# Ledger of designs, part 23: VHH binders against Gliding motility regulatory protein (frzE)

Target 1, 240 residues: Gliding motility regulatory protein (frzE), of Myxococcus xanthus (p18769r270to509)
Amino acid sequence: DISNEVREQLDRVESDLHMLRDDAFRFVRRNDDGINTLHGNLAKMADHVAEARLVPLSTVFDAFPRAVREMSRTQGKEVDLVIENADIGVDRSMLGDVRDALVHLLRNSVDHGVESPDTRQQLGKPLNGRIRIRVRVDGDMLHIEVEDDGRGIDPERLRQAAISKRLINAVQAAALSEREAIELIFRPGFSTRDQVSELSGRGVGMDVVKRKVETLGGSVGVSSRIGRGSTITLRLPQSL
Key: E = the ipSAE of ESMFold2; O = the ipSAE of ESMFold2 at other seeds; V2 = 0.75 times the mean of E and O plus 0.25 times the DockQ between their complexes.

## First folded at step 12 (VHH; framework vhh_8fcz_2)

Design y2 (at its last look DockQ between E and O 0.62; V2 from the best seeds 0.00; counts 0 for: unsure alone 61.9 < 65, grease 24.6 > 24.2)
Fold by ESMFold2, look of step 12:
Structure y2 (fold): chain B 240 residues (1-240), chain A 125 residues (1-125)
Amino acid sequence: as target 1 above (240 residues)
Amino acid sequence: QVQLVESGGGLVQPGGSLRLSCAASGFTFSYHEMNWVRQPPGKGLEWVSGISYTGSYTTYADSVEGRFTIIRDNDKKMVYLQMTSLKTEDTAVYYCAKDLTTHYYDTETDAFDSEGQGTQVTVSS
């Protein structure tokens, strides 16, 4: 009987289909479990790689005491450097950026911020100037503060310089608060030579430093009090 | 006592390449940013490029970006300007300069020091 044989064939096909369905379901479950495990292991490995890429800031900071001493001698000044938390790590790829930004800040503090010993005596300040570098981590952000106890940043000088460089006019300058005026150090064009000198263009100034830090996902801040000193703060992701 | 000695200039056809060199002495080289400045014939000084203390930050004038590369070697106390895709408008005497920044404490601007004679670059044909 042909109809009986067809029925038996259909029964076998149905049985095979059920087995294939069960095997497919088991296969999907095994792969889903494996994918989740793989994702977890990959995340753990990524964390370990990121931690292994951190390098202590001491690799940058170790040269700074000698640099400050040499800069101070050249300027006839006495400046003490204090570095805190240099063992905190940063992504190796940012070491050069951090080094160059900090050398710039140290030179400005020694050469232009910290007063001569005679001037400090007249002002009732300790004869030795002080520069302090402090590092801390807040979440995934590294904070590096460079503080000096020098003359501070004069907002009125910044207003006048910005007018001379034609970055703002006198009305705009008068409208700036002291905090806003101090922020002029980050304006594109502030670090370039005055127009009167006929040389136009940009040196490597705080606007370039700020742009690089912002490209890395960070920020740069300044606070200052005339007669008391200044602090520049770099905020950077600890790892990239 | 700062000395900056430029070299490497010459006559080049448009589209050509040159590498300028600047040898520095009389100061602690690694504590200063370095720059290239040029003076086209009959015109004023024009800033070209700058480089930070170890080279992490480089800057370029719009007219040369993408064509020129500034490089420094602190061990040799040298700064270089690799020039490619040269144009007739790049014809100038090129000088290197130490620090060309307005400082934020006293708002004094670093002086351009032309102690070297510069090096002549002529792009013609």
Scores: ipSAE 0.554, ipTM 0.794, lowest interface PAE 1.6, mean pLDDT 85
Fold by ESMFold2 at other seeds, look of step 13:
Structure y2 (fold): chain B 240 residues (1-240), chain A 125 residues (1-125)
Amino acid sequence: as target 1 above (240 residues)
Amino acid sequence: QVQLVESGGGLVQPGGSLRLSCAASGFTFSYHEMNWVRQPPGKGLEWVSGISYTGSYTTYADSVEGRFTIIRDNDKKMVYLQMTSLKTEDTAVYYCAKDLTTHYYDTETDAFDSEGQGTQVTVSS
């Protein structure tokens, strides 16, 4: 039977082809497993490098109680500073940016936000003003809140200041909600003098802080209530 | 009490360079932003540049961006303005100034008082 012999040869060829295909698939699978392992190891190494670069925020915050005391003394005010969760770390390349943003906020709170003890007494507030810095981490994002219990940010004063500085006209100002009006503090040009005044130009203000924070991949927010105080929130990636 | 002493001005050709210095005393230097302001001949004051408390934020007027660099040294209580590619339009008396922002609580803008005599920069052929 000649057909039997041919069939056996064809069966052997088919078996060999199956084996070669299976070997090829195993080869590809082993290399794919190796690539996946390499990708996993690289991700772990990146995580370790990121963690090694973190520095506790206390390295910045430890100077703040003395700074607030000195600012308060100069302004004739009494202000307590409370700092929460300073052990949380941030990429060391961002420490200067965080420091300067927070000094700016602390100075504004002491110099302009917190009322004098006499005024606070008349308002029924504790004589000592309070500034609280709170830090937390949400996913990859660091949140730093700076809250005071001062006079709060007046949206109508902000509307009028923005009109005077020609950032918006009266129709635009009237259309802003209170929340939108408070956010005028971030508008480019708000922190500077009017261009038609004797001194024109722009100082360093909240628009500059916001721009830098956004360049780092973060955001800046504000909330405030007249008579009760204000909170500025910085959101920053914890690592570069 | 607050004192700011400017120096380093002079006569320079267009395209030249100068470095201005400002020595500060009478206040806690590191708790204040610092600025350079100039007064061109017969004109009002112009803000030139600003620098935050430890220098992480710097700002420049459009007319000088890319040509001027502001620097501070808090240990020495000094502010500097490195000027390059000078133009005749840069001719002015230059002053340093403490703070110069509109504050968001009371919407008041820091007043500019000339704390020092300034330093004359003259850019001419």
Scores: ipSAE 0.595, ipTM 0.811, lowest interface PAE 1.5, mean pLDDT 85
ESMFold2 (binder alone), look of step 12: mean pLDDT 78; pTM 0.796
ESMFold2 at other seeds, look of step 12: ipSAE 0.562; ipTM 0.802
ESMFold2, look of step 13: ipSAE 0.533; ipTM 0.789
ESMFold2 (binder alone), look of step 13: mean pLDDT 78; pTM 0.790

Design y3 (at its last look DockQ between E and O 0.72; V2 from the best seeds 0.00; counts 0 for: unsure alone 61.7 < 65, grease 25.2 > 24.2)
Fold by ESMFold2, look of step 13:
Structure y3 (fold): chain B 240 residues (1-240), chain A 125 residues (1-125)
Amino acid sequence: as target 1 above (240 residues)
Amino acid sequence: QVQLVESGGGLVQPGGSLRLSCAASGFTFSYHEMNWVRQPPGKGLEWVSGISYTGSYTTYADSVEGRFTIIRDNDKKMVYLQMTSLKTEDTAVYYCAKDLSTHYYDSSGDAFDSEGQGTQVTVSS
């Protein structure tokens, strides 16, 4: 009857509604897929731009063997330099900061860290001192370690220097652990604060380097053992 | 033979400006940090400013920060000190020197190594 016609019309309407719903879902999925594709392509483009800004550390490190050789000759020392993973890149804007920080570290190691051959012989060490620069990337952070096998950093000398520079008093200095005392090399003002009756010991030091590295989003660390050597570690974002 | 030749000094009124120059020879310039030091009349030497091997780091004595700028040109082997807002207290003979940086093994630096005669800066009304 009449009842059969109504049922058929309702069936057709229901079928049409399902088709429209399916079309709408398909449209939403298509747009979502397109957005995901766009986001993926934009991420790849950003990676390509960041990669294009990187400069291999070898452009800076290639001069270091000659520099260490010259520093060593001037000091009457024998020092071997080993550089690992210099093909890793860093943002061009940080290249100068890395270069000057590392030259500072190399000079400290050759001039003051590594002992003379006669002294090394008496200590039972290999006659040639060793400096190792090791680079690695961990996530988005570049790590540069500079290690020597010299005399190590003397925390008592650093305590006395900090007192002389009026950065801490004697009570504060005595309360520092050895690890904390070594960290005094990073104390703000350590290399720029006057010492009474001394001109030397001014200028660019690790406190200045650390401040710049932290402004760039990184950090600087130190570990050292008297008689065994020292390691300075620079951590920097590989790119901006 | 290390040679450092300073120039650019003169007589200037308070508030004035001068640019000092230092020409270096006899050593591998880029392997050394450079500094300006000064000697006021009748007084001892006073450190003024320092600059790292290629210039990425600069340091200044508190008394001159914001007024003086240290610059180096490794291609020309030159160090400069741009001085502005000069005060009578800045009157001194100015010398350039190499390698006064802090050493973290003993917190000292190399001995003052001035080979030049310096350049006289006089700030007077």
Scores: ipSAE 0.650, ipTM 0.839, lowest interface PAE 1.2, mean pLDDT 85
Fold by ESMFold2 at other seeds, look of step 13:
Structure y3 (fold): chain B 240 residues (1-240), chain A 125 residues (1-125)
Amino acid sequence: as target 1 above (240 residues)
Amino acid sequence: QVQLVESGGGLVQPGGSLRLSCAASGFTFSYHEMNWVRQPPGKGLEWVSGISYTGSYTTYADSVEGRFTIIRDNDKKMVYLQMTSLKTEDTAVYYCAKDLSTHYYDSSGDAFDSEGQGTQVTVSS
């Protein structure tokens, strides 16, 4: 009777719910598959665009041998520059940042790192100093190492400079390891001061370079040994 | 012989603007950082701003940050200082200078040697 009619209506509703469920699952699967395909294709297109925007580092590095020769002559030094893997590319938007950072490193190495020929002779070193720029790519990261065979970075001089620049006090400076003291070159404010206590030593320095490199998603490192030389390493995303 | 010739100074009211220029000669301009330094009346020298070899990095003293902009043009061998929102405290003779960054090997910076006569900026009501 009416009881049978109600059962038939419930059976129709149940069947409709099963079909709706199946349609919803198929719709979700199709959209997920399509979205995943679009994501994959967009990622491949982004990779292709990024590769097309890369410019060989040689466009920056080609001027460096002449620059090092001029800096060396001005300082009365003999310095050889060796550049490796300059064909590796970097995003065109970062060329200026890389160029200015490397010129800063080269000037520091020639002017202050590499010893005079007379001093090198007394130390038993080759009269010609050497600066080596080496580039490599690991995954998405570009590594640029600038190494010299000069005197190395003196951690005690850096402790004293940081005290005079009022970045740390004498107790803090004495507590630094040699490694921590060398890293003072990256300390915010090391190259710039908001007080008029010493005019020289202001301007662009490694703390400014490090800040920019980190904004680009990279990092800066230093390794140094007194008497043996120093290496500064810039790590940057190859593409932005 | 290194020569730096500053110009563009003058008298302005507080809140005004000026653009200083520095023409450089006698050295390879692109191998040097450039700076502006000022000397207020009766006071010592005060560093104002610096700009890296091709301009990718700029630095400013806290007292001028947000108000001054340093610019360089390596083709014309020029350095500029665009000053806005000027205050009476900005009154000084302004000099440009090369190479004032810190050296990480011995923590020293290059000594300031004024190469030009500077340009007077006077901010007065």
Scores: ipSAE 0.581, ipTM 0.812, lowest interface PAE 1.5, mean pLDDT 84
ESMFold2, look of step 12: ipSAE 0.586; ipTM 0.814
ESMFold2 (binder alone), look of step 12: mean pLDDT 77; pTM 0.785
ESMFold2 at other seeds, look of step 12: ipSAE 0.552; ipTM 0.796
ESMFold2 (binder alone), look of step 13: mean pLDDT 77; pTM 0.780

Design y4 (at its last look DockQ between E and O 0.59; V2 from the best seeds 0.00; counts 0 for: pae E 2.4 > 2, unsure alone 63.4 < 65, grease 26 > 24.2)
Fold by ESMFold2 at other seeds, look of step 12:
Structure y4 (fold): chain B 240 residues (1-240), chain A 124 residues (1-124)
Amino acid sequence: as target 1 above (240 residues)
Amino acid sequence: QVQLVESGGGLVQPGGSLRLSCAASGFTFSYHEMNWVRQPPGKGLEWVSGISYTGSYTTYADSVEGRFTIIRDNDKKMVYLQMTSLKTEDTAVYYCAKDLSTHYYDTGDAFDSEGQGTQVTVSS
């Protein structure tokens, strides 16, 4: 009979559809499992590549004792440099940025932060000034602290300099806390140099250093106490 | 004593190119940031570009960004300014200067020396 033949063909089609459904489900499941495994393996590979790119900070820091010695001699000062944990690694692509930021900090500390030996004697300080570079890792962030035991940063001089450079007015300057005043060193165009032209505060100062560090995903901080010294802290991701 | 000697200036047509050079002596070059500044006719000094101690950071005035490139060679103690797409407004005496960056411990004087400059004239 014809009606029975049609029914058997429909049953065969239905069976084929069930098999296709089952095959599709298995295909989707295996692909989903495979995608998750691939994600995991790629993440592990990315971590291994990032670690292989780390270079010890000593490759940069080893030149600093000679640099500080020469800067100190030129200024008629005696300054000791202590470096801690220089074997900690950083992505090699950041070495130049770290080097130039730290040279800037070292020059400011030697040239202007640490007092002359005569002044240090009068203040009851050791004749040799001290600069300390400390490196540590906190999570995936590298912290580099540059501390000197010099005169410290004077918030009032910073307020006056900012007024002179027309970055703020006298009312605004008076409203700044000491912490806020010290942070003026990061403002574009800021300088305590005795100059009224637009040249002062340009170049590659702390505003440029901060901008570059922030572009790399980090931050820059400052802490200071008059008579006791200053600390600049660079925070950078250890790898990019 | 600190000496900065600029060269490479001249007369060029608008749209032209020049490369300025600055030879440095009398100080440890790699421990100082370097800058180009210029003085247009009848105007005061204006900052053009700066480069960090080993060249990792470069900065440019808005008016020259994209057209000028600053380069340093610490082995040769040289700073260069590659200028392209020159405009008549770029006409000026160009000077090389060291250490224009932020100084935050006191308000002492900023500049130790100044070179003679090199004249750039952009005109038909």
Scores: ipSAE 0.506, ipTM 0.778, lowest interface PAE 2.2, mean pLDDT 84
Fold by ESMFold2, look of step 12:
Structure y4 (fold): chain B 240 residues (1-240), chain A 124 residues (1-124)
Amino acid sequence: as target 1 above (240 residues)
Amino acid sequence: QVQLVESGGGLVQPGGSLRLSCAASGFTFSYHEMNWVRQPPGKGLEWVSGISYTGSYTTYADSVEGRFTIIRDNDKKMVYLQMTSLKTEDTAVYYCAKDLSTHYYDTGDAFDSEGQGTQVTVSS
């Protein structure tokens, strides 16, 4: 919960530390022990400054249980949300991007992924659907997984939708692996509906989310099994 | 009940500017992506711009990119379209709409206006 003035000062301090490190190397280049000590100490200070800029993901995730409850009520569904490791931090500048990406994923899971209670009963599933958000750090990268236990993504439906949208032909569609077919959801303008309109596939979709995540130096992945559910994974650098 | 009330249209000359407003009620505004669509005279609906839940992502049709800016204010439950460098081709009824994005399980829905729209006329 650091003010913008303090954060801007921390950014300047980080930059100054890098410049000082370079200057010190030039100054003491013939003293290997002194240079190594200076580089080590400056790197340690830069790490502490970067850590001070992190804000817990809970600052945006704490609103999600209410959001999922409202989305579920609108759709006549019951959906439970489980959030793990929201205490993990991310650069404050990324919070809005993470929030908007995750709200989009939650809406997709509630509106379209999780089946109606009647359908879930016929499938032998718990009547309450489940969405799980898991956060972990692997090296310098955050992994945020959004998993639902809904109907899953059907690769054949995606191949057919891409053909009907004239994004690929039937030969190209048949050549896609199951993983590659599922990744069609990231194509600009992609839609799984049979009928299209001038407005279909517009607005802020998964293609926009993926582009932004990649601009930040990350990636977006998807895995899914029919009848079992889907997982979208965002990988992002923890600090910028 | 969902209500979207558009306003701010009018008659302007080519090269002029307007700011359209959309007041939203009857739903939790911040949980929905918002869009502007327009209907030129004698033509079908076309999408103009979209903005994500807190505004971190914006998208624009090629014909308006660089000239129009979409903005939202979740505290006031408002969406705006700042239009500049207006052209005769921008003449249309402009509508505010929610949730036009493609869903990764299903397509987006066909557009049905919730409001009456606001007329923008660009003419000498």
Scores: ipSAE 0.470, ipTM 0.768, lowest interface PAE 2.4, mean pLDDT 83
ESMFold2 (binder alone), look of step 12: mean pLDDT 79; pTM 0.800

Design y5 (at its last look DockQ between E and O 0.52; V2 from the best seeds 0.00; counts 0 for: pae O 4.5 > 2, unsure alone 62.3 < 65, grease 25.5 > 24.2)
Fold by ESMFold2, look of step 12:
Structure y5 (fold): chain B 240 residues (1-240), chain A 124 residues (1-124)
Amino acid sequence: as target 1 above (240 residues)
Amino acid sequence: QVQLVESGGGLVQPGGSLRLSCAASGFTFSYHEMNWVRQPPGKGLEWVSGISYTGSYTTYADSVEGRFTIIRDNDKKMVYLQMTSLKTEDTAVYYCAKDLTHYYDTGEDAFDSEGQGTQVTVSS
């Protein structure tokens, strides 16, 4: 009766295969649930670590009023600094980058943006120039605005400077909108100095600041009106 | 009065190394970007490298990138240029300078170097 023996053997194999399949499905399902739980717990832990890494912007801003006073005195200017919302935090690892960007903006505003008191009087402006730093949070992004009430950024001067530095030709320059022309400040090595050598327009400029901010996941914007001043906006993730 | 004093130059063979130093005084060092520029024999000034206020950003001329490193020490008011893999084309007087770029219409600005520089000579 070998035919019955083979059939019974095949029935046992079928049963064993079904049991193995059921066990495998249960194992996979429990592992998926466990993995999802681990992902959730790790995300919560990462959030706690990120929050503990935040440091108030006041840690870098507290030196700025004195810095602006010193810059102003050496330039023969009178400049007031107003800082708003310095208690907002940023990732500790970004403090150096934020300080460097802001000191660059403050230096430019005092040295080159805000006019001398005599010039401001001739223009009918208050003798004291003003720089305002405003911080806000929009979603996960930190916004830091640095605004001055100086001469502003002249789009036509930027077009002319870019032609002189051979960054663009006259046809390209004429095609730029005013907004696009102002954004020329982000071109590598750009400066409004007249071109006299390869030296002009080199160094740490807004192109370097923008690249670093973008590497951190942020962006840099500019808004300006001739005679009324300029605003540079840094947008950074609050946590890396 | 602003004063920048360069040192560390000398005579080296091609492939050699030097470290230049610049001591700063007369201004609040940490509020200024710092740069190295050089003047090869019989030629005009060439920008070499720049470093931001805390050192977070560094930039280099194409001719020196990968071979030179700029660093600063705000506590000591020093900026350094570590030069490696020196070539005969690197022969020049090296100067440090503060603040080279801006984005406002102020007309022409003068070159910012305040020191006498330090001579680097690379030859067989």
Scores: ipSAE 0.459, ipTM 0.761, lowest interface PAE 2.4, mean pLDDT 84
Fold by ESMFold2 at other seeds, look of step 12:
Structure y5 (fold): chain B 240 residues (1-240), chain A 124 residues (1-124)
Amino acid sequence: as target 1 above (240 residues)
Amino acid sequence: QVQLVESGGGLVQPGGSLRLSCAASGFTFSYHEMNWVRQPPGKGLEWVSGISYTGSYTTYADSVEGRFTIIRDNDKKMVYLQMTSLKTEDTAVYYCAKDLTHYYDTGEDAFDSEGQGTQVTVSS
C-alpha cells in the first residue's frame, strides 16, 4: 500500500540522517585530534629553537675582570669583582644590550660608588671595594644583580636634584619615601640638566638603560643604603 | 697620553650634511662611552650625543634627535657624528669626549678630552 511505501521511505531517510550525523562527529574528532597533535609538536619545536638560541652569560662576563681592573687602576682604587652563576644562558640577540648595561653599571660603581682606599680606611671599610654580579632564573625571567659596597645612594640629594631639574616640586619631593626617592634615578630627564651649566647634559643615564630593558620586555630595580652600597637588578626574559 | 683628534668640519649651507670623525688613542677605547659636545659662538659647552661601549645604546639632545647619528668603530678606535638637515643653530666647535657618566646622586661629570675640536659653520 501507499502507507507502507511512505513509511519505508521515511525509515531510509532516518537511517541516512543517523549515518550523516555519525560521519560528521567522526570528521570533527579527527580534525581536533590532528590539530592538537600539530600544536603539541609545534610547541616542542619552538622550545628546542628557543634553547638553541641561548648563550652562556660567561660569554659576556669573561671580559669584566679585566675591565674592572683597568677602570680601578685609572681611578687609583682597589676593586674586587665577584661573579656568580655565569653559566646561565640568555638569548643571543640580547648579548650587546646586556653587556653595555652591565659595563655601564660597573663603570659607575668603580668611578663614583666605591670610595678611594684612604676614604674607605677612614670609614672603617675593607680597603678593597667589592662589586658582585649574581645571576638567577625565576621562571622565564633572568635576574642579574650588580651590587657594590660603596657610598650608596643619598635619597635627599636625589630629591633636591629632581626639584632643581623641575621634575617634581618641593611638596611632591617631601612626600616621597626613601625608596621612592631612590627610584628617581630612572625618571626621564634625570640624567640630563638644563642648559645653564658649563657642560649641559650627561651621557647614558639610568633612564636610558631602563627604557632599553623595558623594550626587551624586562624591568630594572634599585636598592641602596647610604654608606653601605647599592644594588641594581636587571630583569629580562631569558628568551625573546 | 690620552688623545682625541676631531676632524671633518667645514662650511655648509642650511639643510646640508657633514660627517665628523674622532680618532682616539692612549686608552682602551672599548671600555669607555663616547660623546660629542659642542660650543656655539659665545656660549658654553653643550652635550650633543652619546654612545655606549658596544653601541647598543645611543642618546641625543632634543635639538639634534632625528638629524644626527652617532656611530663607533671599536676596531678602528673611531667615533663619528653623521649630521644631516643642518641648521644655523648647529654652528659650533665640536669636540668628542669620553666617559660622561655619573653616580646616581652625584653632580655633572667633568669633560675628559683635550682635543682642539672641529669647526662646523652653517650659514646661507
Scores: ipSAE 0.271, ipTM 0.649, lowest interface PAE 4.5, mean pLDDT 82
ESMFold2 (binder alone), look of step 12: mean pLDDT 78; pTM 0.795

